VH-VL binders against Eukaryotic translation initiation factor 3 subunit M (eif3m). Designs and how they scored, part 20

Target 1, 160 residues: Eukaryotic translation initiation factor 3 subunit M (eif3m), of Schizosaccharomyces pombe (q09722r188to347)
Amino acid sequence: DDEQSFAFLLEAVKMDNSTADEAVRELVQRAVNSPKYFFFDDIVTLPPVQQLEQSTLQLLGILSGGMTDDYVSWVAENHAHCQHQKFDEDAIARKMKLLTIASLATQAPNNTLSYGDVAKSLKIDENEVELWIIDVIRAGLVEGRMSQLTKTLSIHRSSY
Short names: E, the ipSAE of ESMFold2; O, the ipSAE of ESMFold2 at other seeds; V2, 0.75 times the mean of E and O plus 0.25 times the DockQ between their complexes.

## First folded at step 9 (VH-VL; framework fv_axatilimab)

Design v1 (from u1 with light chain A34N; at its last look DockQ between E and O 0.94; V2 from the best seeds 0.77)
Fold by ESMFold2, look of step 9:
Structure v1 (fold): chain C 160 residues (1-160), chain A 118 residues (1-118), chain B 107 residues (1-107)
Amino acid sequence: as target 1 above (160 residues)
Amino acid sequence: EVTLKESGPALVKPTQTLTLTCTFSGFSLSDRGVAVGWIRQPPGKALEWLANIYWNDDKYYNPSLKNRLTISKDTSKNQVVLTMTNMDPVDTATYYCARLDYGYFDYWGQGTMVTVSS
Amino acid sequence: DIQMTQSPSSLSASVGDRVTITCLASQSIYSYLNWYQQKPGKAPKLLIYAASSLQSGVPSRFSGSGSGTDYTLTISSLQPEDFATYYCQQSYSTPRTFGGGTKVEIK
């Protein structure tokens, strides 16, 4: 029911530029907090969403094309905004790590992404990288094969 | 070694515009996640935050001063510039620049004293 | 703006004393609070970030605690080099704001 109500809300906002401000804010809040929603171009381009606060628009821009460091810099200036909007800072941080891996995978030369590049971009220890790659594959953002021998991800498909 | 140094005039007249330059070394604003900010301290009084500028050129200003402040950077020169218009004797303070590393000021310059007087 | 009320404004203490400085925020700041030390004629130096995290190179006699609106800096055994003014600063909401300072002097 919650997934059906989100899909209905998204379609309602897509079809009607005069959607009530509360409904638009609920859509954004649910999207940024959701562990399952990753494609923010669909939201950031909506005309009623473009009327929201500058801080919210900055976050949506980061979610649609930025990396972890963009979010960490933004949130350092926007803790109060997140509390007011009921944005879950930790949920968004996790989402940004998954989106960062997906972006790296899309840009990877020869469809090969090193664990070292992931560790540097996420600012994590290299021994944590495989867990994050498993998570990004489970999220459906990347398809590929891990190699512990070469410490790389061979990318077959990136959906992001 | 990370260092920052403020430079600019020691004395300005009321209504004039103050321009301060922060020159730093040991890091670059091309480094992802870093920022430089400005803080001032009137003699014997508390510190007051003025503005931050991030590596990606995002800028944040103290709302009480936002109409008077402009912050900019020159990454190739390792410089950040603060401009403050319409100076008044109450703006007399030591002005510091400092590096912001993900939410806190970890390295500060020595400060430069600016006196605003007729 | 979030007002930071720091107490006491000054105190006198002896080497070896336990010193406690408090900082009260006008609203909840969710541990986005830093502590700085400033000696006369010098820039502030970061001691503690995120309410309780000790900055690299800062002696372990310094500690921070608190939540919500109430935060505390503790110096467990005061040393001669600790005589300074201490400031709290919130980084939860723009503008970042500082407390009025606590001057720790030799008794």
Scores: ipSAE 0.710, ipTM 0.875, lowest interface PAE 1.3, mean pLDDT 91
Fold by ESMFold2 at other seeds, look of step 9:
Structure v1 (fold): chain C 160 residues (1-160), chain A 118 residues (1-118), chain B 107 residues (1-107)
Amino acid sequence: as target 1 above (160 residues)
Amino acid sequence: EVTLKESGPALVKPTQTLTLTCTFSGFSLSDRGVAVGWIRQPPGKALEWLANIYWNDDKYYNPSLKNRLTISKDTSKNQVVLTMTNMDPVDTATYYCARLDYGYFDYWGQGTMVTVSS
Amino acid sequence: DIQMTQSPSSLSASVGDRVTITCLASQSIYSYLNWYQQKPGKAPKLLIYAASSLQSGVPSRFSGSGSGTDYTLTISSLQPEDFATYYCQQSYSTPRTFGGGTKVEIK
């Protein structure tokens, strides 16, 4: 089971701060590539992780608090690093779009996030926004209700 | 309309420091995801990348020149500045600034010719 | 550094000819390759990005292909305004590097 294996690896690295470099790198690789892992504060605070390459630490910082444009700028200079580290650029790009929506939802005034603001932030057509909102809700990052009449998401809860 | 224009001295002496300014319009380095880079071309020779600076102030330098180059931006003026120390006649080239969007140089300035001679 | 080798260094062609220019990378660059056109005294102009994607406003007679280490720019029917020098450039690894150029001249 991939989720059980990941949870075991994370706990192993937490329990032993001198964990072997290979295990730390595998933890980071699996976390950044996983379609189901979103909360990178737990990883960036680990002392063995803080010893990794600058490029990797920059990516983890983006995943912890950045938006899609931060990632697009970073990856444009780091394609070779991603290839070497086995980071899946497309999986991370998708994750960053979900995290961006979650961040917008947390900041949304009156708990209302417009489809226009989502489209602008993700640099996508507005007609694609509902599919992304469905995915963000399925990921458990946002709870809310879509309105096709107003082209908005009414936010009940955001966990990001 | 996106435009970029390079400015700076046409002639420098060996050992002097070159300062070039890229002034642009039609976009801003307040716009997320945008960068400006510098590329040079010696007369009759191939292009050589020098440095990039991103909207979030991330900077990348050609490693062969990194101890001679400094790139900075002034977002309020729509300017990017490149400083290159210890100029030598082999640095004689046309210097271009260009916008980088999604990793590609899509708009270029006309270039400014810099001659380094004693 | 990734070295980009262009072939040929120059060629002569007539209007209407099909022209191909090749670019060889010293290692795999995963289609992070651009093509630029440069006319004398002018700045380069982006033609192709990501190996095969045509930049907005570029005529459809230009196309790019290739993968791995081997990439090609094709002009399907050469026009008078296409006489220029063409450069490939990889954006896979820092530093970004350019090929030596291919000068396309009138026969």
Scores: ipSAE 0.717, ipTM 0.882, lowest interface PAE 1.2, mean pLDDT 91
ESMFold2 (binder alone), look of step 9: mean pLDDT 93; pTM 0.937

Design v2 (from u1 with heavy chain Y102R; at its last look DockQ between E and O 0.94; V2 from the best seeds 0.76)
Fold by ESMFold2, look of step 9:
Structure v2 (fold): chain C 160 residues (1-160), chain A 118 residues (1-118), chain B 107 residues (1-107)
Amino acid sequence: as target 1 above (160 residues)
Amino acid sequence: EVTLKESGPALVKPTQTLTLTCTFSGFSLSDRGVAVGWIRQPPGKALEWLANIYWNDDKYYNPSLKNRLTISKDTSKNQVVLTMTNMDPVDTATYYCARLDRGYFDYWGQGTMVTVSS
Amino acid sequence: DIQMTQSPSSLSASVGDRVTITCLASQSIYSYLAWYQQKPGKAPKLLIYAASSLQSGVPSRFSGSGSGTDYTLTISSLQPEDFATYYCQQSYSTPRTFGGGTKVEIK
């Protein structure tokens, strides 16, 4: 299955710093395109990954600590790179929105994240925010309670 | 309302350095995702892209001109500056600054004509 | 660099005519293509982005189509204010490049 073969590939690259270039590129491609992989610190720090193209390293840096706007700016200059590397621009854009909410949640004062702040950060209408929050909770990145009355997310736990 | 305006010298001698300033309003380079670029158009000819600068100070240059171009920003003044060295009569053109939105230039300044001659 | 070849270089048409302008890229650009209108003495104005998306405030008589290397701007019913030069521009690969332009004159 694709999840177990990805986990095997990741573990193999972690254990062997001389891993072949093709395998390292496959790991990166699968990680950036995967709707289920979110923790890019484990990938960006691998020595064979650090030898990849600067554009790829920039993307991995954005995925490990950036926000949606960092990705939107990067991809506007890197469409050809994405096509050549088979990076799915839309899958990555969706992942960046989820990671952005997770980042906002870990930094939210008093463990309360307003829908307004999410809408501003994602550059979406406030009425779209609840669906994104449901998705970030289902992805396991955040635990909390939504309130339509106060238009906030009360955060119990954030994994990001 | 988004506006941009170019300013700089109308006349430059060959070998001199051109400095152009883009002053804009209705948006800020402190806003995440914002970018400004420079494009030129020789009289009666097609447009040529020069450089882009992003809110996070990422910079991109036309490779055919990269040794001659420097782009910078002053976020507090809402300004972007383009410097082009070793000017030649073939560089005579109208120079535009423009905002990037999703990789496309959606708002343009009026342009400033720069003539390079002895 | 990706070369953008526009055709025709100029045309004359009557008010009400359907006008098409074509842009051929030297390689696939995956719909990362814009169309600009430029009137004499003015800056370009964005009409179409992403090959087919209409920019806000642009009349619906303008439309874009195409894929791969071949792209088309269509004006469904030419108006007197559409006298201008039209440029295509690819945003797929650095450097961004523009076509040579198509000058549209109203008869």
Scores: ipSAE 0.680, ipTM 0.865, lowest interface PAE 1.3, mean pLDDT 92
Fold by ESMFold2 at other seeds, look of step 9:
Structure v2 (fold): chain C 160 residues (1-160), chain A 118 residues (1-118), chain B 107 residues (1-107)
Amino acid sequence: as target 1 above (160 residues)
Amino acid sequence: EVTLKESGPALVKPTQTLTLTCTFSGFSLSDRGVAVGWIRQPPGKALEWLANIYWNDDKYYNPSLKNRLTISKDTSKNQVVLTMTNMDPVDTATYYCARLDRGYFDYWGQGTMVTVSS
Amino acid sequence: DIQMTQSPSSLSASVGDRVTITCLASQSIYSYLAWYQQKPGKAPKLLIYAASSLQSGVPSRFSGSGSGTDYTLTISSLQPEDFATYYCQQSYSTPRTFGGGTKVEIK
């Protein structure tokens, strides 16, 4: 039901470039906070969305093509903006880690992503990496098989 | 080992433009997530933030000085440059550059004293 | 702009004393607050970030606490090297702003 209301809101904004500012802001807020929404090209390109504050547009750009470090840098200057827009900083940080792994998986040579490369990119201990890989697979962004013995992810498919 | 050092003129005349260079080592602005900022301190007074520049060239300025400041970087030289136009005696201060980590200034240069006098 | 008010502006203390410095923000800053120590003729040194997190290499006698608008730096047992001026600084909203400082002097 919440999925249908979001889909209706997204479609309404797509169909009408004079959509009320409140509806556009609700769409963006729900998208950035949602643990299930990952594909921000559909939102960032909408004409009413392009009229929002520069800080919001920067965040949407990071969500559509950036990595965790882009978000960490942006949020360090935008805590007040997040509070005002009701953007959940922790939810977005988690989403950015998943998107970063998905991006690394798409670019991995020989379809093999080392745990070391993940740890370096996310700036986490290597012992945390498998839990994040499980989460990115559960999110449907990556298909693959983990090997704790070789500390690698063998990638079968990446959706991102 | 992280170090930063400010350089520039010790004396400027009113209305002139001040140019300060921060040269640093032990980190690079090619490293993702890294930033350098400028802060000043008039003699015997509190600190005032001026500007930050990030590895991706994002820039943030103190609005009270908005049309007077320009910050830029040269990543290959490990340098950040601040210019401040229309200097006035009230701008007399020690100017510091500092590394920004997760929104906080964790390493500072020694500072350079700039006097604005007619 | 968020105004940061420190108190006291100055205090005198002896080695071994417990020292408390307060910082009041003009609005909620959600623990995006740092404390810096500055000795005469020297650059500031970061002590505490995120209101309560101790910076690496800083002695454990320093601690930070608080929430909302009210924040506190505590030195549990003052040492000779702790006589300095202390500044709070909010990193919640642009522009970053500093408190007016608290000068801790030898009694």
Scores: ipSAE 0.712, ipTM 0.881, lowest interface PAE 1.2, mean pLDDT 92
ESMFold2 (binder alone), look of step 9: mean pLDDT 93; pTM 0.943

Design v3 (from u1 with heavy chain Y102L; at its last fold request DockQ between E and O 0.98; V2 from the best seeds 0.82)
Fold by ESMFold2 at other seeds, look of step 9:
Structure v3 (fold): chain C 160 residues (1-160), chain A 118 residues (1-118), chain B 107 residues (1-107)
Amino acid sequence: as target 1 above (160 residues)
Amino acid sequence: EVTLKESGPALVKPTQTLTLTCTFSGFSLSDRGVAVGWIRQPPGKALEWLANIYWNDDKYYNPSLKNRLTISKDTSKNQVVLTMTNMDPVDTATYYCARLDLGYFDYWGQGTMVTVSS
Amino acid sequence: DIQMTQSPSSLSASVGDRVTITCLASQSIYSYLAWYQQKPGKAPKLLIYAASSLQSGVPSRFSGSGSGTDYTLTISSLQPEDFATYYCQQSYSTPRTFGGGTKVEIK
């Protein structure tokens, strides 16, 4: 079971600063590539993780607190690093879009996030926004209600 | 309309430090995702990438230049500055600044020729 | 460093000819490749990015193709304004590197 083995790996690295370098790299690779893992503060702060390459630490920082534009800028200089580390650039790009929506939702004035603001921040067509909002809700990052009439998301809760 | 223009000395003596300024308009380094880079071309030779600086102040340098390069920006002035130390006649080239968007140089300045000689 | 080898180094062609220029990378660059046009005394101009994507404002007679290590720029019908030097450039790995150029001249 991949989810259970990831949880064991994360717990092992959390509890043991002497965890083998190969296991630490596997943890990072699985976390960044996973469509279901979103909380990178738990990983970036681990002492064995802090010994990894600067490019990897930059990516983890972006995943823990950045937005899509931060990732797009970073990956433009790090294609070879991603290939070497087996980081799936497209999977990470998708994750960054979900995390960006979650960040926008947390900051949204009057708990209302327009589809236009999402489209601008993600640099996508407004026609695509509803599917991304459905995905961020299904990921458990945002609770809210979509309105076709006003093209907005009314935010009940953001857990990011 | 996006424009970039390089400025700096036309003649530099060996061992001196070169400072080049790129002044641009039609975009800002406060625009998320944007970068400016420097590229040089010796007379009749291939282009050589030097450095990039991003809107978020991330910096990337060509390692072949042995840490002779420093790149910096002043977002309020729409300027990027390149400093290159210990100039040598081999560094004689036209120096370009260019905007980087999505990893590719889409707008270039006209270039400035820098000659290094005694 | 990734070496980019262009061929030919120069060619002569007539208006209307189909022209192809090749670029060979010393290792796979996964389509992170650009093509630039440079006229004498001018800065390079971006034609193609991501190996095959046409930059805005560039005529459709220009096209790019290839994968892995082998990439090609094609001009389907050469025009008088196309006589220039063409460079490929990889954006896969630091440092970004350019090919040696292909000069396209009037026959």
Scores: ipSAE 0.777, ipTM 0.903, lowest interface PAE 0.9, mean pLDDT 92
Fold by ESMFold2, fold request of step 12:
Structure v3 (fold): chain C 160 residues (1-160), chain A 118 residues (1-118), chain B 107 residues (1-107)
Amino acid sequence: as target 1 above (160 residues)
Amino acid sequence: EVTLKESGPALVKPTQTLTLTCTFSGFSLSDRGVAVGWIRQPPGKALEWLANIYWNDDKYYNPSLKNRLTISKDTSKNQVVLTMTNMDPVDTATYYCARLDLGYFDYWGQGTMVTVSS
Amino acid sequence: DIQMTQSPSSLSASVGDRVTITCLASQSIYSYLAWYQQKPGKAPKLLIYAASSLQSGVPSRFSGSGSGTDYTLTISSLQPEDFATYYCQQSYSTPRTFGGGTKVEIK
């Protein structure tokens, strides 16, 4: 139901470049806060979205091609902006970790991503990595096989 | 060990441009997530934030001084440079550079005193 | 700009005393607040970040608390090395702003 409402809003903004500012802001707020939305190139390129505040455009750029460190740096300067725009800082931080793993997987040499590299990039304890890998697979961003013995993800397909 | 050191002129004349260099060691601005900022403190007065520069070259300036400040980095030399135009005696202060980690200034240089007078 | 008002501006205390310093923000800052210690002729040193988190290497006698607009730094048992000026600083909104300082002096 929330997915239907979001899809309707996205299509409405795509169909009308003069869409009311309130609807454009709602689209962006819902997209950045959603645990299920990952493909921000579709949003950042919309003409009405390009008219939003520079801070919002920076966040959308990070979500479309950045990593978790980009977000951590941005949010440290933008707490007030997040409060004003009703951006959920923690939800976005979680999304950024998933997107970071997906990016690492796409670029992994020999289609093998080590848990050590994930832990380094996410700045987390290595024993936390397996749960994050499960989540990125469940999100549909990566297909692969985990091995706790070798502490690696063997990548079959990456869609991100 | 993380260290930062400010360098620049001790005396400038009104209307001149101040250039300060922060040289640091124990970290690099090629390290993701790291930033360096500048803060000043007039004698006997409160601290005032000036500018930050991040590893990814994002820059943030105090809006009250926006038209006077430029911050830049040279990652290969572990340096950050602050330029402040049109100096005035009111700008007399100790100038600090400091590392930002997670948005907070965790390591500071010793500071350099800059006096603006004719 | 968010104005940060510290109180008291100065206090006198003896070794072993409990010291409390307050910082009032002109609007809610959602715990994006740091406390710094500055000794004469030296740079500030970070003590507390995120209102209540103790910086690595800082003694546990220092603690921070508060929410909304009202924040407090507490030194549970003052030591000789704690005589200094203390500053709060908000990191919620640009520009980052500092309080006017609280000077903790020997009795």
Scores: ipSAE 0.780, ipTM 0.902, lowest interface PAE 0.9, mean pLDDT 92
ESMFold2, look of step 9: ipSAE 0.760; ipTM 0.897
ESMFold2 (binder alone), look of step 9: mean pLDDT 93; pTM 0.942
ESMFold2, look of step 10: ipSAE 0.767; ipTM 0.902
ESMFold2 (binder alone), look of step 10: mean pLDDT 93; pTM 0.945
ESMFold2 at other seeds, look of step 10: ipSAE 0.717; ipTM 0.886
ESMFold2, look of step 11: ipSAE 0.776; ipTM 0.903
ESMFold2 (binder alone), look of step 11: mean pLDDT 93; pTM 0.944
ESMFold2 at other seeds, look of step 11: ipSAE 0.764; ipTM 0.899
ESMFold2, fold request of step 12: ipSAE 0.777, 0.757; ipTM 0.903, 0.894
ESMFold2 (binder alone), fold request of step 12: mean pLDDT 93, 93, 93; pTM 0.943, 0.942, 0.940
ESMFold2 at other seeds, fold request of step 12: ipSAE 0.751, 0.759, 0.746; ipTM 0.893, 0.895, 0.891
ESMFold2, look of step 12: ipSAE 0.756; ipTM 0.897
ESMFold2 (binder alone), look of step 12: mean pLDDT 93; pTM 0.944
ESMFold2 at other seeds, look of step 12: ipSAE 0.689; ipTM 0.877

Design v4 (from u1 with light chain T94I; at its last look DockQ between E and O 0.96; V2 from the best seeds 0.81)
Fold by ESMFold2 at other seeds, look of step 9:
Structure v4 (fold): chain C 160 residues (1-160), chain A 118 residues (1-118), chain B 107 residues (1-107)
Amino acid sequence: as target 1 above (160 residues)
Amino acid sequence: EVTLKESGPALVKPTQTLTLTCTFSGFSLSDRGVAVGWIRQPPGKALEWLANIYWNDDKYYNPSLKNRLTISKDTSKNQVVLTMTNMDPVDTATYYCARLDYGYFDYWGQGTMVTVSS
Amino acid sequence: DIQMTQSPSSLSASVGDRVTITCLASQSIYSYLAWYQQKPGKAPKLLIYAASSLQSGVPSRFSGSGSGTDYTLTISSLQPEDFATYYCQQSYSIPRTFGGGTKVEIK
């Protein structure tokens, strides 16, 4: 039901670019905090969203096309902004790792993504990579087959 | 090993512009997530943050000094440059550059003392 | 701007003593706090980040604690090399601000 409320709010803001500031801020807050919302180009391009604070617009840009390191750099200067806007820093950090893997998968040569490249991009131990790949597949962002022997993900499809 | 070193004039006159260069090794601003900042310390007083610059050219300034500060980088030379306009004797301090790691300054240069006096 | 107030401004202690230094923020900083050690004529050295996380290479006798506005640096058994001035610094809000320092003297 909270997901249905979010969908109605998103459609309301899409239909009317004079939407009240509080509704626009609620939309953004729910989108960035949601463990299930990944497609931020739909939000960042909305005219009333473009009127928000520069720090918020920077975050939405990172969620729309950046990687984990972009977020880590941004949040280091924006902890107070996150508290004021009620942005969940940890939820966003997790989302950024999933989006980074999805971006790497889209760009992977021969539809093969090495665990080493994932570990390097996420700045994690290679032994953690399979758990993150399981999560990105569960999120519906990537389809593929994992191989522990070759330490690769063979990509069938990327939705991102 | 990570090292940083500040260079610039030891003495400037009031109203002049100070230019300081931070030269570093053991890391690069072409590496994602890397940042360098500037901090100053007047003799016997507390440290004061001035500015940070990130690998992606994002810049952050102390608001009380924003109109006087410009930070830039030359990634190929492993250098970050701070420019501070309209120097005054109150700006006399040791100036440090430092690497930023997860929002905290983990490696510092040795500092350079800048005296502002006629 | 967030004001950081350290206490005491100085203290004197013997080798082996437990030393505590406190830092009070003018508003909640949500554990975005670092502790630095500065020896005479040298740059600050990071000891503790995120209020309680020990920086790599720092001896385990150093620890940090606290939440909200109140934070503490503890040295469990003071060593001769620990005489220095200690500073706290908040990384919660721009501008980053530092405490006034606590000078620890060993006799």
Scores: ipSAE 0.748, ipTM 0.895, lowest interface PAE 1.3, mean pLDDT 92
Fold by ESMFold2, look of step 9:
Structure v4 (fold): chain C 160 residues (1-160), chain A 118 residues (1-118), chain B 107 residues (1-107)
Amino acid sequence: as target 1 above (160 residues)
Amino acid sequence: EVTLKESGPALVKPTQTLTLTCTFSGFSLSDRGVAVGWIRQPPGKALEWLANIYWNDDKYYNPSLKNRLTISKDTSKNQVVLTMTNMDPVDTATYYCARLDYGYFDYWGQGTMVTVSS
Amino acid sequence: DIQMTQSPSSLSASVGDRVTITCLASQSIYSYLAWYQQKPGKAPKLLIYAASSLQSGVPSRFSGSGSGTDYTLTISSLQPEDFATYYCQQSYSIPRTFGGGTKVEIK
C-alpha cells in the first residue's frame, strides 16, 4: 500500500509540473527514505523537484550518481536539514552503500569486483563485505557469483 | 602521521585582507571523504568556527562572516587557503586549521596568532 | 544559531577525583556533539565524538553521555595531565558552535 501510494505520487509529479509543493516534498522524502527505491535519475530531473532547496538537490544528485563518501561529506554539514525534511540519515547511508557497490560493479574491470575494493570504498572491515554484496544482489541491483577463495564478485549483470 | 601547520602574517592593519595557508601531511584532499576547516580563538576567549572545504570542493562558511571569507584548496600542494577581508581589531585571534573526519575536527595545527592593529 | 552553555565555567580538583562537566544546547542536537581538551598555548584535542564515542588514543577514564539538549563529559579519576580547559561543540547545525569552556585546575 505504501509502494502503490509512492508509485502514484511519482507518476502524478511526472505528468504535471504544477503539482503542489507539499506533494513534491512528500515524494522526495519517501524516495530518499525508502529501502526499496534506488533510481534517482527519474526524480532529480523533474521540474518541480528542481525548485526545491539547494541542500535537497545536492542530496538527490548524490543519490543519482555519487558514492558513500559524497553522502558522508554532505550529511556532516546537513544534519539539521535532514531533521527538518524528515530525511532518515541511517536509511540513506545504507542505501548509499548499496548504490556504491552497484556503481563499482558496473565499472569493474573484467567484470570482477574485489572485496578489498568494496571495503575500501564503503570504509568497512573486509569481514562485513559479503553481507553487503548479498544485500545488493537481493535488491536486484547486481547479478553475480561470490568467491570466498578469491574474495571477489564475478559480475553477470548490473542494472544500476 | 597527520600534521597541519598554519602560516601567514602575524600583524595586519584594519581594513586589510588576511590570507592564511594551511599546509598538511599524512593525508590528501584527493582522498575521498576528507575535509579541512578553519577555527579561530581570540585571546582568552571561546573558539569560533569559520569555514570548511571538502575533497570534492564543497565549501561551508559561518553565516556571520560569509561575505568576508573565501576558502580554497590546492590539492597538489596539500594546502588550504583562507582569506578574510576588511580585518578589524575584534578579529585578533589565534587561527587554527584542522582536519574534519565525519564532521568532527580530529587533528589540529598548532595555530598562528594574528593581531589586527594600526 | 545554537548556543552551547557549559557548566561550571571553572573548577578545582585533586588527582583521583571524579570530574563531571555539562553542556546544554539551546535546542536538540541529536548527539552531534564533540568534546575537546585544550592545554595552555596548545591546540584543542578531540576526546569524544558523537556524544559518547571515544576518540582513538584517548584514555578510557574519559567518557561522554547525554541526549537531546543535555550532554556530559566525565573523567572518572583525574590525572595530572588532565588539568586543561574542556570545550563542547555541536556539529548538528551551521554554524558549528562551541561552549564557553570549563577550566579544570589543580586544587
Scores: ipSAE 0.771, ipTM 0.903, lowest interface PAE 1.0, mean pLDDT 92
ESMFold2 (binder alone), look of step 9: mean pLDDT 93; pTM 0.946

